# Ledger of designs, part 6: miniprotein binders against q9h3h3

Target 1, 235 residues: q9h3h3
Amino acid sequence: EDGFTAEHLAAEAMAADMDPWLVFDARTTPATELDAWLAKYPPSQVTRYGDPGSPNSEPVGWIAVYGQGYSPNSGDVQGLQAAWEALQTSGRPITPGTLRQLAITHHVLSGKWLMHLAPGFKLDHAWAGIARAVVEGQLQVAKVSPRAKEGGRQVICVYTDDFTDRLGVLEADSAIRAAGIKCLLTYKPDVYTYLGIYRANRWHLCPTLYESRFQLGGSARGSRVLDRANNVELT

## First folded at step 3 (miniprotein)

Design A34
Fold by ESMFold2-Fast, scan of step 3:
Structure A34 (fold): chain B 235 residues (1-235), chain A 85 residues (1-85)
Amino acid sequence: as target 1 above (235 residues)
Amino acid sequence: DREELIRRFEELVKFAELLLRMAELALKRGDLEYAERLIRWALKLLERAARIAEELGDPELLRRVEELVRRAERLLEEVERLKRE
C-alpha cells in the first residue's frame, strides 16, 4: 500500500507543476521586495486549490523563487522516455548506473534536495531562509508546496543543475545548512521523477541518491552526507 | 501571458503522452496496478491542460486534450478487463 501512496503523491506533484505558480523572480524583481512577498505568501497559509480567506482565491501549484542566474534546462525528456522504453524491453538490468547514463545521454541532469515540514511557523521560517539564499545567489532556484486540503507535511525543493556534479550537490547542501536548515534532507535526480522511480518501485531502486543529516556538534560543513546507492559517507 | 500558457499546455500534453506510453508498456508486462496509476496520473495532467485550452479559447488545443483523454479511458478499460481475467 505504500507504493499506492507514493504514486498518489507523484500524481499530485505533476498536477501542481501545471497549475499556476506564485513566483518571486530575482531576474526581474529587486531583492528589496522579497520580504514583503514572503509575508504576503507564507506557504503554511497558501492553499492548494484556493479559498476565500487564504492569500489565494485561485489554485496554486507551487510557490517558487528564481535566482538572478537561473537558466532552466529540462534536457531531452522525450528522448529519455523513448530510451527508457527501449531499456525496459531490452532485458538489460535497470540499475542506478544505467539510469545515470540514460540521463547523461539525454541531458536530463537537474535534481533537488527535498525537505518535508509540517505547516506552521518552522516551515515558513525555513522557506524564508531558503528564499533569501536563492535571491543572494547561494542557491539557484527553489519551490515549496502550498497547504493541501487534507493537511499533512509540505515539501521544499532546492534545485541544482547537474546531479552528476557531486561537488555542486554538496555545495547546495552546505548553502541550505548555512541558511539555518537542520532537518533531514534527501536528494532526488529529476530523471527518477520522469521515470516514476518512487519508494516502492519494481526495480527495487532507492528513490534518492543522497541523504543529509545535520551535525549537532557544529562542524565547518554542518552536515553528514550519505551516498545511498553505495552506502558510503561523503562528509 | 499567452505564451506562458501555451508552454505550460505543451508540457502537460507531452508528459501525459509519455505517461500513457509507459502505461501501455506496463500493461504488456502484466503490471496492472502500476499501469492504472500512470493512467490516472495522465488524466490529472490532462484535466489541467483542458483548463488552459479553455482559458486560451483554442478549440484545436482542446481537441488534442480530448483525444488523449479518450486514449487514457480506453487504457483504463483494458486494465479493468485484464483484472477480471
Scores: ipSAE 0.000, ipTM 0.202, lowest interface PAE 12.2, mean pLDDT 82

Design A35
Fold by ESMFold2-Fast, scan of step 3:
Structure A35 (fold): chain B 235 residues (1-235), chain A 85 residues (1-85)
Amino acid sequence: as target 1 above (235 residues)
Amino acid sequence: DREELIRRFLELVKEAWELLLRAFEALKRGDLLTALKLIFEALRKLYEAARIAEELGDPELLRRVEELVRRAERLLEEVERLKRE
């Protein structure tokens, strides 16, 4: 209802980013080692703060797989933030199109497909499929959260390098579906994160640009994708 | 006014958190000067929030501020580490 919950979630996200990550880096590690790494670090068993009975005794923020072509580029975040401040003081309308233009101008283009799954076999199986797709070159990079003490759902994030490239975003969705994923997916550009635009914001912007729902026997893509920003079905 | 103090507390904590996120992104880019500036701005806001939490007599609010201060201190440690590289 108020900002308290959003602040708590943001603090947890930053702590995860700052804690050590378990990384399979296909740029320097042979693909043949992936299966052993996945068996060693199943996300349903890796604990957020460490436990002698789990694969890790020390905190783990994220479990990640980097593709062979992965090259991190966050763009000009400072320029983006300065332009955002100027836009707010200008009195000009703030719309999805305005944020898109700011992101393009400052090269802050990355975004991600998100899926939330309960700890267990289905999560570990989904992560293994995503990880293999990354190592095989069908996806760029992905990460999954470790298990929290509370036992809530864990999140898999699958990144694309340009949220304005609709075909690239849809190709990533297709690759996720080809990996056997059937749950709801939502797509969020990183620009919304850098500007602090979350679920409830004063401009009534939806930080989710796309939703993907599995469709049994449907389109060749295996899913129906909705453009949430414009409320238009794409598939 | 207790309600006004709670509103100001939440505003300060939100602003501090946003500054720490920006500082972390600056660190990932190797922009140590910008990261330091943002970390110190966040700490200033967190110290103001701590004062309000103490005035309100709410140990949960104070604990939340202390959590973010610890995160800011960890970012400062990372800046110090990167300065040696």
Scores: ipSAE 0.000, ipTM 0.222, lowest interface PAE 13.5, mean pLDDT 81

Design A36
Fold by ESMFold2-Fast, scan of step 3:
Structure A36 (fold): chain B 235 residues (1-235), chain A 85 residues (1-85)
Amino acid sequence: as target 1 above (235 residues)
Amino acid sequence: DREELIRRFKELVLEAFELLRRALEALKRGDLRTAYLLIWEALKKLLEAARIAEELGDPELLRRVEELVRRAERLLEEVERLKRE
């Protein structure tokens, strides 16, 4: 694996975060307007850099839905970055536990369930289900990537406030499954995103903490959740 | 002119991103010289974007650009490392 691929992925994510977002904000917009907004901006048709023939003529980094109770968790990202640089120059091993400790110390606690889907009806349908769950209060906040120039898979991110709150992480998984999602889900703490931990990272860390598979006999609607770091099945 | 600064900021970020994409493709082809030059140009664009973010007084935009600048700098260091091996 090529370390430059991981850095390129991180650079793409950062560029998307800085570009304009299309946002449905349930804190200020009536829930009754959601269906029209979803019809106007299906993620399979919204283009990353704009196209006069698409719903957007200007670049769009993310398409997002904010729940009524959404309050951004910024944490101390500067302190996290400084501590991370100190850790990298120390003789200490870099492990999931070490990164968890840094995240807790600096209050960088948010994380997200990720699902990757090809552009098309299934992606748009999945996003609509997630967006409705957010507006109805079953999830806090979510976003989906626009269609890239290359036409690869798009990603839906469903956020939770605290990746160390296992019950909250599992509750979000259950809500995603209740929304009709059956594909593989993986959970990534935002601290990994801020520190550039993707595939092929130098520290040989699994880039996700949890994995959820649709299967009968698990949590609500039959999911099974695995703790990737400890290799322990949670449901 | 605040709107012009925001427009310029967006242009610089998008240009930097495209330069990094092209640099990665050059690296995959083994063209380290082209990759080096493209990463350097991306870094220059991002540094200018950071200055605009400071001028706009938006600490969140500044933070996001600084993260991307750090990533571009790591890519540049990696190209230099590969040249020595």
Scores: ipSAE 0.000, ipTM 0.139, lowest interface PAE 16.2, mean pLDDT 79

Design A37
Fold by ESMFold2-Fast, scan of step 3:
Structure A37 (fold): chain B 235 residues (1-235), chain A 85 residues (1-85)
Amino acid sequence: as target 1 above (235 residues)
Amino acid sequence: DREELIRRFYELVMEALELLKRAYEALKRGDLFTAIELILEALLKLKEAARIAEELGDPELLRRVEELVRRAERLLEEVERLKRE
């Protein structure tokens, strides 16, 4: 039973990726139009499957903002999947280091800072701050989930191009904090997403690499970042 | 034209997702043969969607549908393993 439930949830997550996205693309749209776009599509009001009473009548999978320099590069995901299958059949230990090596070999390097917020003013305000940082060039790409029918928290994902570039990951954290975000952040490499590394995975891996907590006035950068796998503070 | 291709792409993906939903429902009731047939039908639709993504020249749409294809293939393997038990 549990296996089928997990696959059903995975199918719902994949449906979000496949449904239409609401995109503000700073590569082709003037930055002056951002505020009107944010007012038209606040994530707390955009419904997952459409509603005549909401900003959207049709399904929306994600609400996204692309920066001027955004150049999508998923790497060799096909090669990654083949190597992962070979690794699992080899009987070798599956560790964060082994997955990092697979990701580097196949150039599947992107990752994201995640924040989960309840629908409402704080979510909409946080998304607006992130969107402005993306359009201003301080962040490269971000997306936020629409409001689900059953309710619950929504997620904002802020992407970096290389999870192995620790300085780049920390730079994105700083930019998120500079945008006024004070909630808990966790960082997940996309390789973990492609390989199905989630909570309670069979390899007992921590599903996220970093955790960022806001620190009022006590940190030179506004946050404390922890390497979750090694339990080491980076800031 | 481009808009027609985009519409057809999403129609195929939505049809595939509905088939996968029905496959999960079949699995819940223990109907493994129906689940396999529905997954195979979904894979055919997803492969056509991938062809359209290539024609559109959209690497992100191609990546997304290829991820869905791999997930459906893994589900098929899992169902076939259960059938052997």
Scores: ipSAE 0.000, ipTM 0.148, lowest interface PAE 15.4, mean pLDDT 80

Design A38
Fold by ESMFold2-Fast, scan of step 3:
Structure A38 (fold): chain B 235 residues (1-235), chain A 85 residues (1-85)
Amino acid sequence: as target 1 above (235 residues)
Amino acid sequence: DREELIRRFEELVREAEELLRRAEEALKRGDLETAERLIYEALLKLFEAAKIALELGDPELLKRVLELVLRAWRLLREVERLKRE
């Protein structure tokens, strides 16, 4: 909403990351248990801070599914932060290319496709499709936000391990489309999150790198992907 | 209850501010291990305060927490810099 700034978005992300997660971990749980888990924890019903009428009585920051090969790697976030301060005081232009180089230098490479959906059946159905794709090995890891106290749209995040690997980013988009997802997708590298690059940021940067739109009958991939930073169509 | 949440928030923020002040003192003495531990303790309290601010939906409370989190991260970077000397 209009009342929230980059600072508020950063604080919300931090609080969610620190609260407990509901995780289906395909590394330790048989795939046959996924459908029951999805039925028990539909994201439209799981509340952010717990509620007697919801599946959870305690706070939940995220609902996540880890693929069999999932291995988290956050890189050198502290080094990234120090370099970011140096960049800001150097007088050098702050551009997508400069941020990309900081991320590469400090190995902060993960990123995610984002989709925003209203609470309800369509959100739960989309999440089930994504979760199955993760467990089946077509995607690596994904998470979805619980229902906020004030309502509003929920977000599904589908991660890739290297935002500079365009083919990997595009492969994830294809897998999302193959799972039956037709809504707008945007891609954000985690380095933007760590550095506070959100909508209306002070550097006037686009907060996302890629945009994917469903294309009925036209594209072999099922979508048109645009590089927003360079205004180049990738598919 | 809103009043109880605000009281808990103020207590967590006060505790975090005290921990950060002690961390700065430890840094001045060259006690990097103590400084680092105190900074992490402050961050844990600030994350709890952030959850309360989000529950209350109060942008000003969130901003206060984020300012202290940024201060804590700034101190952590200074600790890392001094360790590499």
Scores: ipSAE 0.000, ipTM 0.216, lowest interface PAE 12.4, mean pLDDT 80

Design A39
Fold by ESMFold2-Fast, scan of step 3:
Structure A39 (fold): chain B 235 residues (1-235), chain A 85 residues (1-85)
Amino acid sequence: as target 1 above (235 residues)
Amino acid sequence: DREELIRRFEELVREAEELLRRAEEALKRGDLETAERLILEALKKLWEAALIARELGDPELLLRVFELVKRALRLLEEVERLKRE
């Protein structure tokens, strides 16, 4: 997000949501077809706006895998936007707690673990591991951005249905680690995305709630998760 | 209130369309810095228009914004591509 305004980042996210998605939907597609689908659409090769020579000739906003139990719930985003405008006008302090209250009131509860990787084998391998975990039922939903720029990083988003459910957030982290992911992960509630809370926001809020680092502890293998709002280690 | 929001929406869309037209002309001239600045200004206007469209709950207004956002982002990608040449 370096060199981009909050307006640019919000616009990019909206455009990606509106363009067609490449979806493996485990609710309607047999799990046996996943490996062929992953081979057909490696995220390092799928281009954002289409390209002869890539797997797609038309724009692709996201590459996604839906688990068998996936039930989309966006909440009341319209009411959230109205309440956000009222909050900014009110002079009340804008804090993580205030945004959490707005999200709960309007049932905008989903959130996601984020990992950023350069295009290439490591990205495609990480995505394949996540996709398999989704289809096997360890994770609910995930998506990965297509390739937009040479050398630009792509993002894998692994969703949970309720960012206020700390145990559910930690269970998702464990499943991501079990899938072989070792890079830094950060957790962002969708309410922050809808309200344009990115790096260098004008309220000086941390754009993520949790941070997960891969760590070996003695002979054990796992991760250390930090609650950034309270500066408390959860694991 | 609703009528005021619709008027603000139409003004933001008009401003964004003009900024994108000027950005395309800058690209034709090879003025990448001007093109990028105008595109980012247009995206700011479109982001504000999208908030109004979401507030109004009008899918047609939202689709109009998203069409212009896609156009702006394609132009921005072209600027980034040309910067690498």
Scores: ipSAE 0.015, ipTM 0.294, lowest interface PAE 8.2, mean pLDDT 82

Design A4
Fold by ESMFold2-Fast, scan of step 3:
Structure A4 (fold): chain B 235 residues (1-235), chain A 85 residues (1-85)
Amino acid sequence: as target 1 above (235 residues)
Amino acid sequence: DREELIRRFEELVREAEELLRRAEEALKRGDLETAEKLIYLALFKLRMAALIAEELGDPELLRRVEELVRRAERLLEEVERLKRE
């Protein structure tokens, strides 16, 4: 909403990324073990900083599931950061197109569908559906935040390899819907996260590229997907 | 890249075929809500495949998509019929 909120969100994201993760890695673990792992670590009960009364006694930054074919590629983040500093000092306007070109040049292409849910049964059920879709190969990788002490909403992130690949982004949306997810989804490229583009940023950019709403109305619809940057319906 | 578009097309078609097969299984179980959702997801993937076929300019690929769309529409009609019962 202001600079403080953006700094606060960036600091929380960095802390979570640096703390230990609970990972189900389908590349090294049989799919038959997934249900037991999900029962052991329901996100509504896993605490951010550990609690003897929860599944974890130590801090947990994220709960993640890696698909069988998952191959991480972060690109050239250092080159991206250097180019970003140069862009800011150049006086050139900072636009979605400019950021897209920086991301392409430095191969920082991954992005994610985001959904926010209150702690409880619905969150745990949604996460289980997403995790199964990842292990079955319909999605590549996903993570969910642990429960904060004050009980605010938790976020599920479902990643795609290339935010410039519109069809791949839409396929991920379809797979999320097939997993039984009906809530609002928004899509954010990781380049925006690395460069600190959050709500109410200095450059007045929309912090997400796509928005998906569940819709069964027409014969071609599983969901309505909007391209927020170009104001175009894709479905 | 033409080769990458062809690969994406084949993936979308394969996924749509699997979704329609699962929808048929859901219909056999009387799970109309699940069947309807799977059919709409298949139609969404087929629409994406049609866009690729048009970009490639290949009428045979477009014909393959149209055939699967007709199959999906017939299944959706069956869902609507069963709901009326």
Scores: ipSAE 0.000, ipTM 0.169, lowest interface PAE 19.0, mean pLDDT 81

Design A40
Fold by ESMFold2-Fast, scan of step 3:
Order: C-alpha cells, then structure tokens, then sequence
Structure A40 (fold): chain B 235 residues (1-235), chain A 85 residues (1-85)
C-alpha cells in the first residue's frame, strides 16, 4: 500500500491469483467441517510465502470459501480486452458508462464488496462470520488475503455475480452486516480489475461504485450505502 | 474446448514474453514510460493466461505463467527505482 503504485498493486494481485489457494468448498465438503477449517487457517496467521510456525509451509495466494450454489462465470474477458483496446485507440470518451457498457456486452459482470482490516482478532472474527454466511447460503463466494511479509492490512472480498443488479449488491451488503461486520465496505466491479484500473489511473475513473458504513440503530438495514458515482444515499 | 484453451494460452504467453522483452529494451534506453506501459500490457495478458492455466489444472502451465509474472514484477520494481533517481 504505502509507496505502491497501481502497477505494483496489479502485479501483486496477479501473483496472488496464481499461487495456491486454501479453499473450503461447500459444494463437496460438509458444513460441519467449517469451524475446524477456520481454526486451522485463521487469515491473520496464514503467511503469504510460508513462514516457520505459520499454518502453511508453502505460498498461499488466497483463502477462499465457495458456497453450495457457486458457479464461476468470468464472461468473455478476451472480448472485453479487445474492445478496451479499440475504445482507447478510437479517441472516444472513456467514462464509467462506457466501461459499464463494455462489461455488459462481454458478460463480465461480477463485482465485490471489499473490507480492509489489520492482522489480528477482528480480521479472523470478520472472516469467520463471512465464511459462515457463504456456507449457509446467504453469500455466494468470498476470499481473504494471507498476511503479507511486513506491514499492510489484509482484504476480505465478498463477490456478487452482477454489479449492474443494484438490489443484489445491496442484499450482499445486508448479509455482510448480518454476519457481524461493522467496518467500512467499498464495492468494485471486476471489469475495473481486468482492465487494470485502480485508484490512480490516467482516465481519472473511480473504480468504487458503492460505499457502505455501519450505523448502530436508526437504519432498518444496519448500514448506510452511498452510490459514490451519483452521490446518492441508498439507505 | 480444451484444445482452444491451450492455443489461446500459448498465444497469450508468447505475446507477454515479447512485451517483456521489449520492456527490457526500453529500460536499457531509459524510456521508463514505454517500459511501464509494456509491462502493464504483459501483466494483463498473463492475468488471462493464469485463469486458463488454473482451468486446465496443469502445473507446468501454471509454473510458466508464474515465472513470467515474477519477471514482470522485477521489471516494475526496476522502473520504480529508476523513477526515483
């Protein structure tokens, strides 16, 4: 994070995607085994490259939980890439709307709620809550980063299948809050990740579509959700 | 399907290798902007290659992509080092 550029973030994300994942797959594993698995692999203790004394002896890119109904669909990423190159060379405006249209055209629709937490009890507790919600069918799929060599927060990603389905995005937020999560959440479509668009990009695009803040009492759903692009509160 | 995935994987890896080779040449000339752009293009192609390799479940294909990703990361670190000078 500190001193990293968008290029560094893209490179690190790719390396993590390629290294082995620790997966609890509810499609093939009984739900009764989840608590033991969570105890064996608390994300605050699983190290990125395998340290003496950690639960892992080998590198781990991600720790993930797949729900019973999870069916991965990345869409036509190749077509998206080709269309993105064409858009850039066309000289036409590059806006959130044009990226949304490319994503729809190529069926690259998945997105995720992100939460960043320091290594420790709160991270492990938050991940356990999310993992249980996935196994119980309230969320589809989630993953959490392992502990980095030195410094930095860890990230929990909770995926939805269609970022253009606002109700589905909001339902995932509600399920995250019901799981006991109280930290700031931000929602990012995967199309931005596939195109390498992070915070500091040449097109000045904001890859974050929504922000969710926990509010104790006063809110029927337990959180306030802001549509960041339109500056509209969706509470 | 599998045959088409393998063909696409090989194309992506070949393109990424060429982009990284050109990025190294740009670095040697001190053209940091071109080097960065080429490395980013290579990483984008390797990201798709990695997804195909995972779907195919072939450890050798995964190893090849990982080696190129590490090379790209090393080049990015060099670009950032030179930018600070």
Amino acid sequence: as target 1 above (235 residues)
Amino acid sequence: DREELIRRFEELVREAEELLRRAEEALKRGDLETAERLIKEALFKLLEAARIAYELGDPELLRRVYELVMRAIRLLKEVERLKRE
Scores: ipSAE 0.000, ipTM 0.255, lowest interface PAE 10.9, mean pLDDT 82

Design A41
Fold by ESMFold2-Fast, scan of step 3:
Structure A41 (fold): chain B 235 residues (1-235), chain A 85 residues (1-85)
Amino acid sequence: as target 1 above (235 residues)
Amino acid sequence: DREELIRRFEELVREAEELLRRAEEALKRGDLETAERLIRLALKFLEWAARIAELLGDPKLLRLVEFLVKLAEYLLEEVERLKRE
């Protein structure tokens, strides 16, 4: 089994970020063009490395929709990385609290709700709902992975500006549910992604802060949200 | 796709080389803060390039990355030396 090491997964994730993206940018494109764009680039048909039979002949790393108010702010990622390397060599404890403090100090605050779906109509329908919510202003920005050559599940990422703003994280969950999404959602802060926290066992860290489950009739917001870090139910 | 990984490796290496070239220019101007920032960014790109080289299993690509890392480390030592005047 060669290809599922942490190093392989990190290299593939980085490659996706570096390859070209298909972007619908509501800051510069009229909302009336969204439906045609979604029909042209359904994520179940857009291939990772291009194919003559797909909508793309060239590689695509991500398919993204930027909201009208979207303003990217990654913070001081270089300072974060330097502080992380110093922390690892210092012998100081590495905990969720320490990582939260590093993120705050370096203003690396964004995070994302993640959902994993098999290629097909349900994925394309879910993505269309999310994309419309972004363009209509209920969500700020979202991305979906293209289809891998071998198949497998694809991921939709819905971003929020500040993972420490619990209300903002919960509002995004509500907007995702209002868009018709019923699958399991997990929330991950981008600081964990930048630091390559994919081996939770190495530092005993769980990279997901929240979990959202759909509940019909049990909640006005349509979901039950668990704070995994503090083991507290929020809804 | 192996060919796509090679393309990404080449892009990372070219970007790192450009950053190191700019860092050396900054050093010649006495702009130590800019030089250090560019060197550290180049080292990050080289870390990602090393991961791709390992996936490809090509020792020639890994040796190229190792050479550029050593060059970056040498320039970083020069930054620290010049900071001490």
Scores: ipSAE 0.000, ipTM 0.119, lowest interface PAE 19.8, mean pLDDT 81
Fold by OpenDDE base, second read of step 4:
Structure A41 (fold): chain B 235 residues (1-235), chain A 85 residues (1-85)
Amino acid sequence: as target 1 above (235 residues)
Amino acid sequence: DREELIRRFEELVREAEELLRRAEEALKRGDLETAERLIRLALKFLEWAARIAELLGDPKLLRLVEFLVKLAEYLLEEVERLKRE
């Protein structure tokens, strides 16, 4: 069940990437317009296929906010995929280290903190907090999935430029926590998505590198971050 | 839970149908790359739907999935044909 759900969510995410995005770009749009944009396109009401009565009449894949410092750099995804196919055919062992090296070699270094929230006020409030943090320059870019017809959980993705930069990953966690988000966060490199590595994959690779849990009354960061690969707390 | 499996099946089939519809639209626009991606994604959804249908032991659901797979395969053949032209 867990594998199927993960694969389904991944397939939906891939399909969503191909649909139009609702974007607030802080590089071209004044920050003062953010509140009006958030009010116009609350994620809990924006529908995946543009249902009647929704704020969107057309299909929407993602709702996104781009920060002032955002520079899209996807790296060589095609070269990465070709190298991955060649690696699979070689019969060589595939390890997290192998994937890290592939990612570095092809400059596919982006990763994201993920949070899953039920549709409603809490989701919209969390998204507004994240969007503000992006526009204020505490985060670079974030996106949220629109509402599905069945009312399943929506996902907020908060990106970092380099999944190998532990400090950058931790700083993003801190910014998310500062935005008032208290739910569980998981960090996943984009390379794992591009290579189709999901939960219960045949290589037994964990696609989640980090887990962040909110901590009441704890250290200045307000969270505990676990390195899942090494089973070590970083914070 | 059988009801949950049926719901998941219906969701997967609906998503696959929508992807195939969009693939047809992409084909009409001459966007063969997008069409192929959408079809391949639909086939993944249909594969999962087939697994659920097998678990449910419902031959009607299996036949529906088989029909949609054939449609997806037909569209993929059309993409391949158009790439060779």
Scores: ipSAE 0.013, ipTM 0.313, lowest interface PAE 7.8, mean pLDDT 85

Design A42
Fold by ESMFold2-Fast, scan of step 3:
Structure A42 (fold): chain B 235 residues (1-235), chain A 85 residues (1-85)
Amino acid sequence: as target 1 above (235 residues)
Amino acid sequence: DREELIRRFEELVREAEELLRRAEEALKRGDLETAERLIRYALRLLELAALIAEKLGDPLLLEYVELLVRWAEKLLEEVERLKRE
């Protein structure tokens, strides 16, 4: 069918990270300017490689919003990658617990809630809600992919500081839901991304740590967050 | 790692070319849904290849990607034309 592989996913991620980003930085820009910025750069119209007649003529890797308190901390990614190569050579079992410990040791703790939406009004509306939550302080940082050339879904990533902090992960889910998001959400620790672990990996690891589904309880609405590794609902 | 990027580029364009050949065969069979799916996947791979070519700073590699993109766009236009008939 499509033959999309982990190699292609890694190349795509590397390319997007290296290209320029469109950033609304609440640390230096008044919150009152957000609505105009969102109107200027709706993700359904911003093209990955630029297009005369779209909002951008040059390539854009990501569209991002930084919260007022945002302080980047990627940890020791180089040390993580070196330790991962050593682990593979050692012959030791590779499990979710092993990756968790590797991430803790190297301080690579960030993770993200992911939502995939088709280009269009729903995507732009969802992104606007997320961006406002970031600027208002309910979320720390988020980004959304630009529109691929006649491509499929776009992704919104909402980051948390520490994937081992269940309360923090759940609080981010609550803020996303409060922003009006009702689609399926999946949570992936960045350690999996840095190590190139995607679906169909040789270690049979699931890169999705948590899953959030919007649920109706009569007229009451909420979400249920599942710990995929332990198959237990978080409360 | 320049050599790694060159290898990635070659893999992406080779895959895209094969997808486009398969799309042409699907069009000949009247299988418009399969043709469109293959063309769109090829275009996605070519986006990545173009980015690598730009990073390598080699205009000939970028021109080659542009040739394949034109091929893909022509096939996609043919799919849209046949859908209207």
Scores: ipSAE 0.000, ipTM 0.092, lowest interface PAE 22.2, mean pLDDT 80

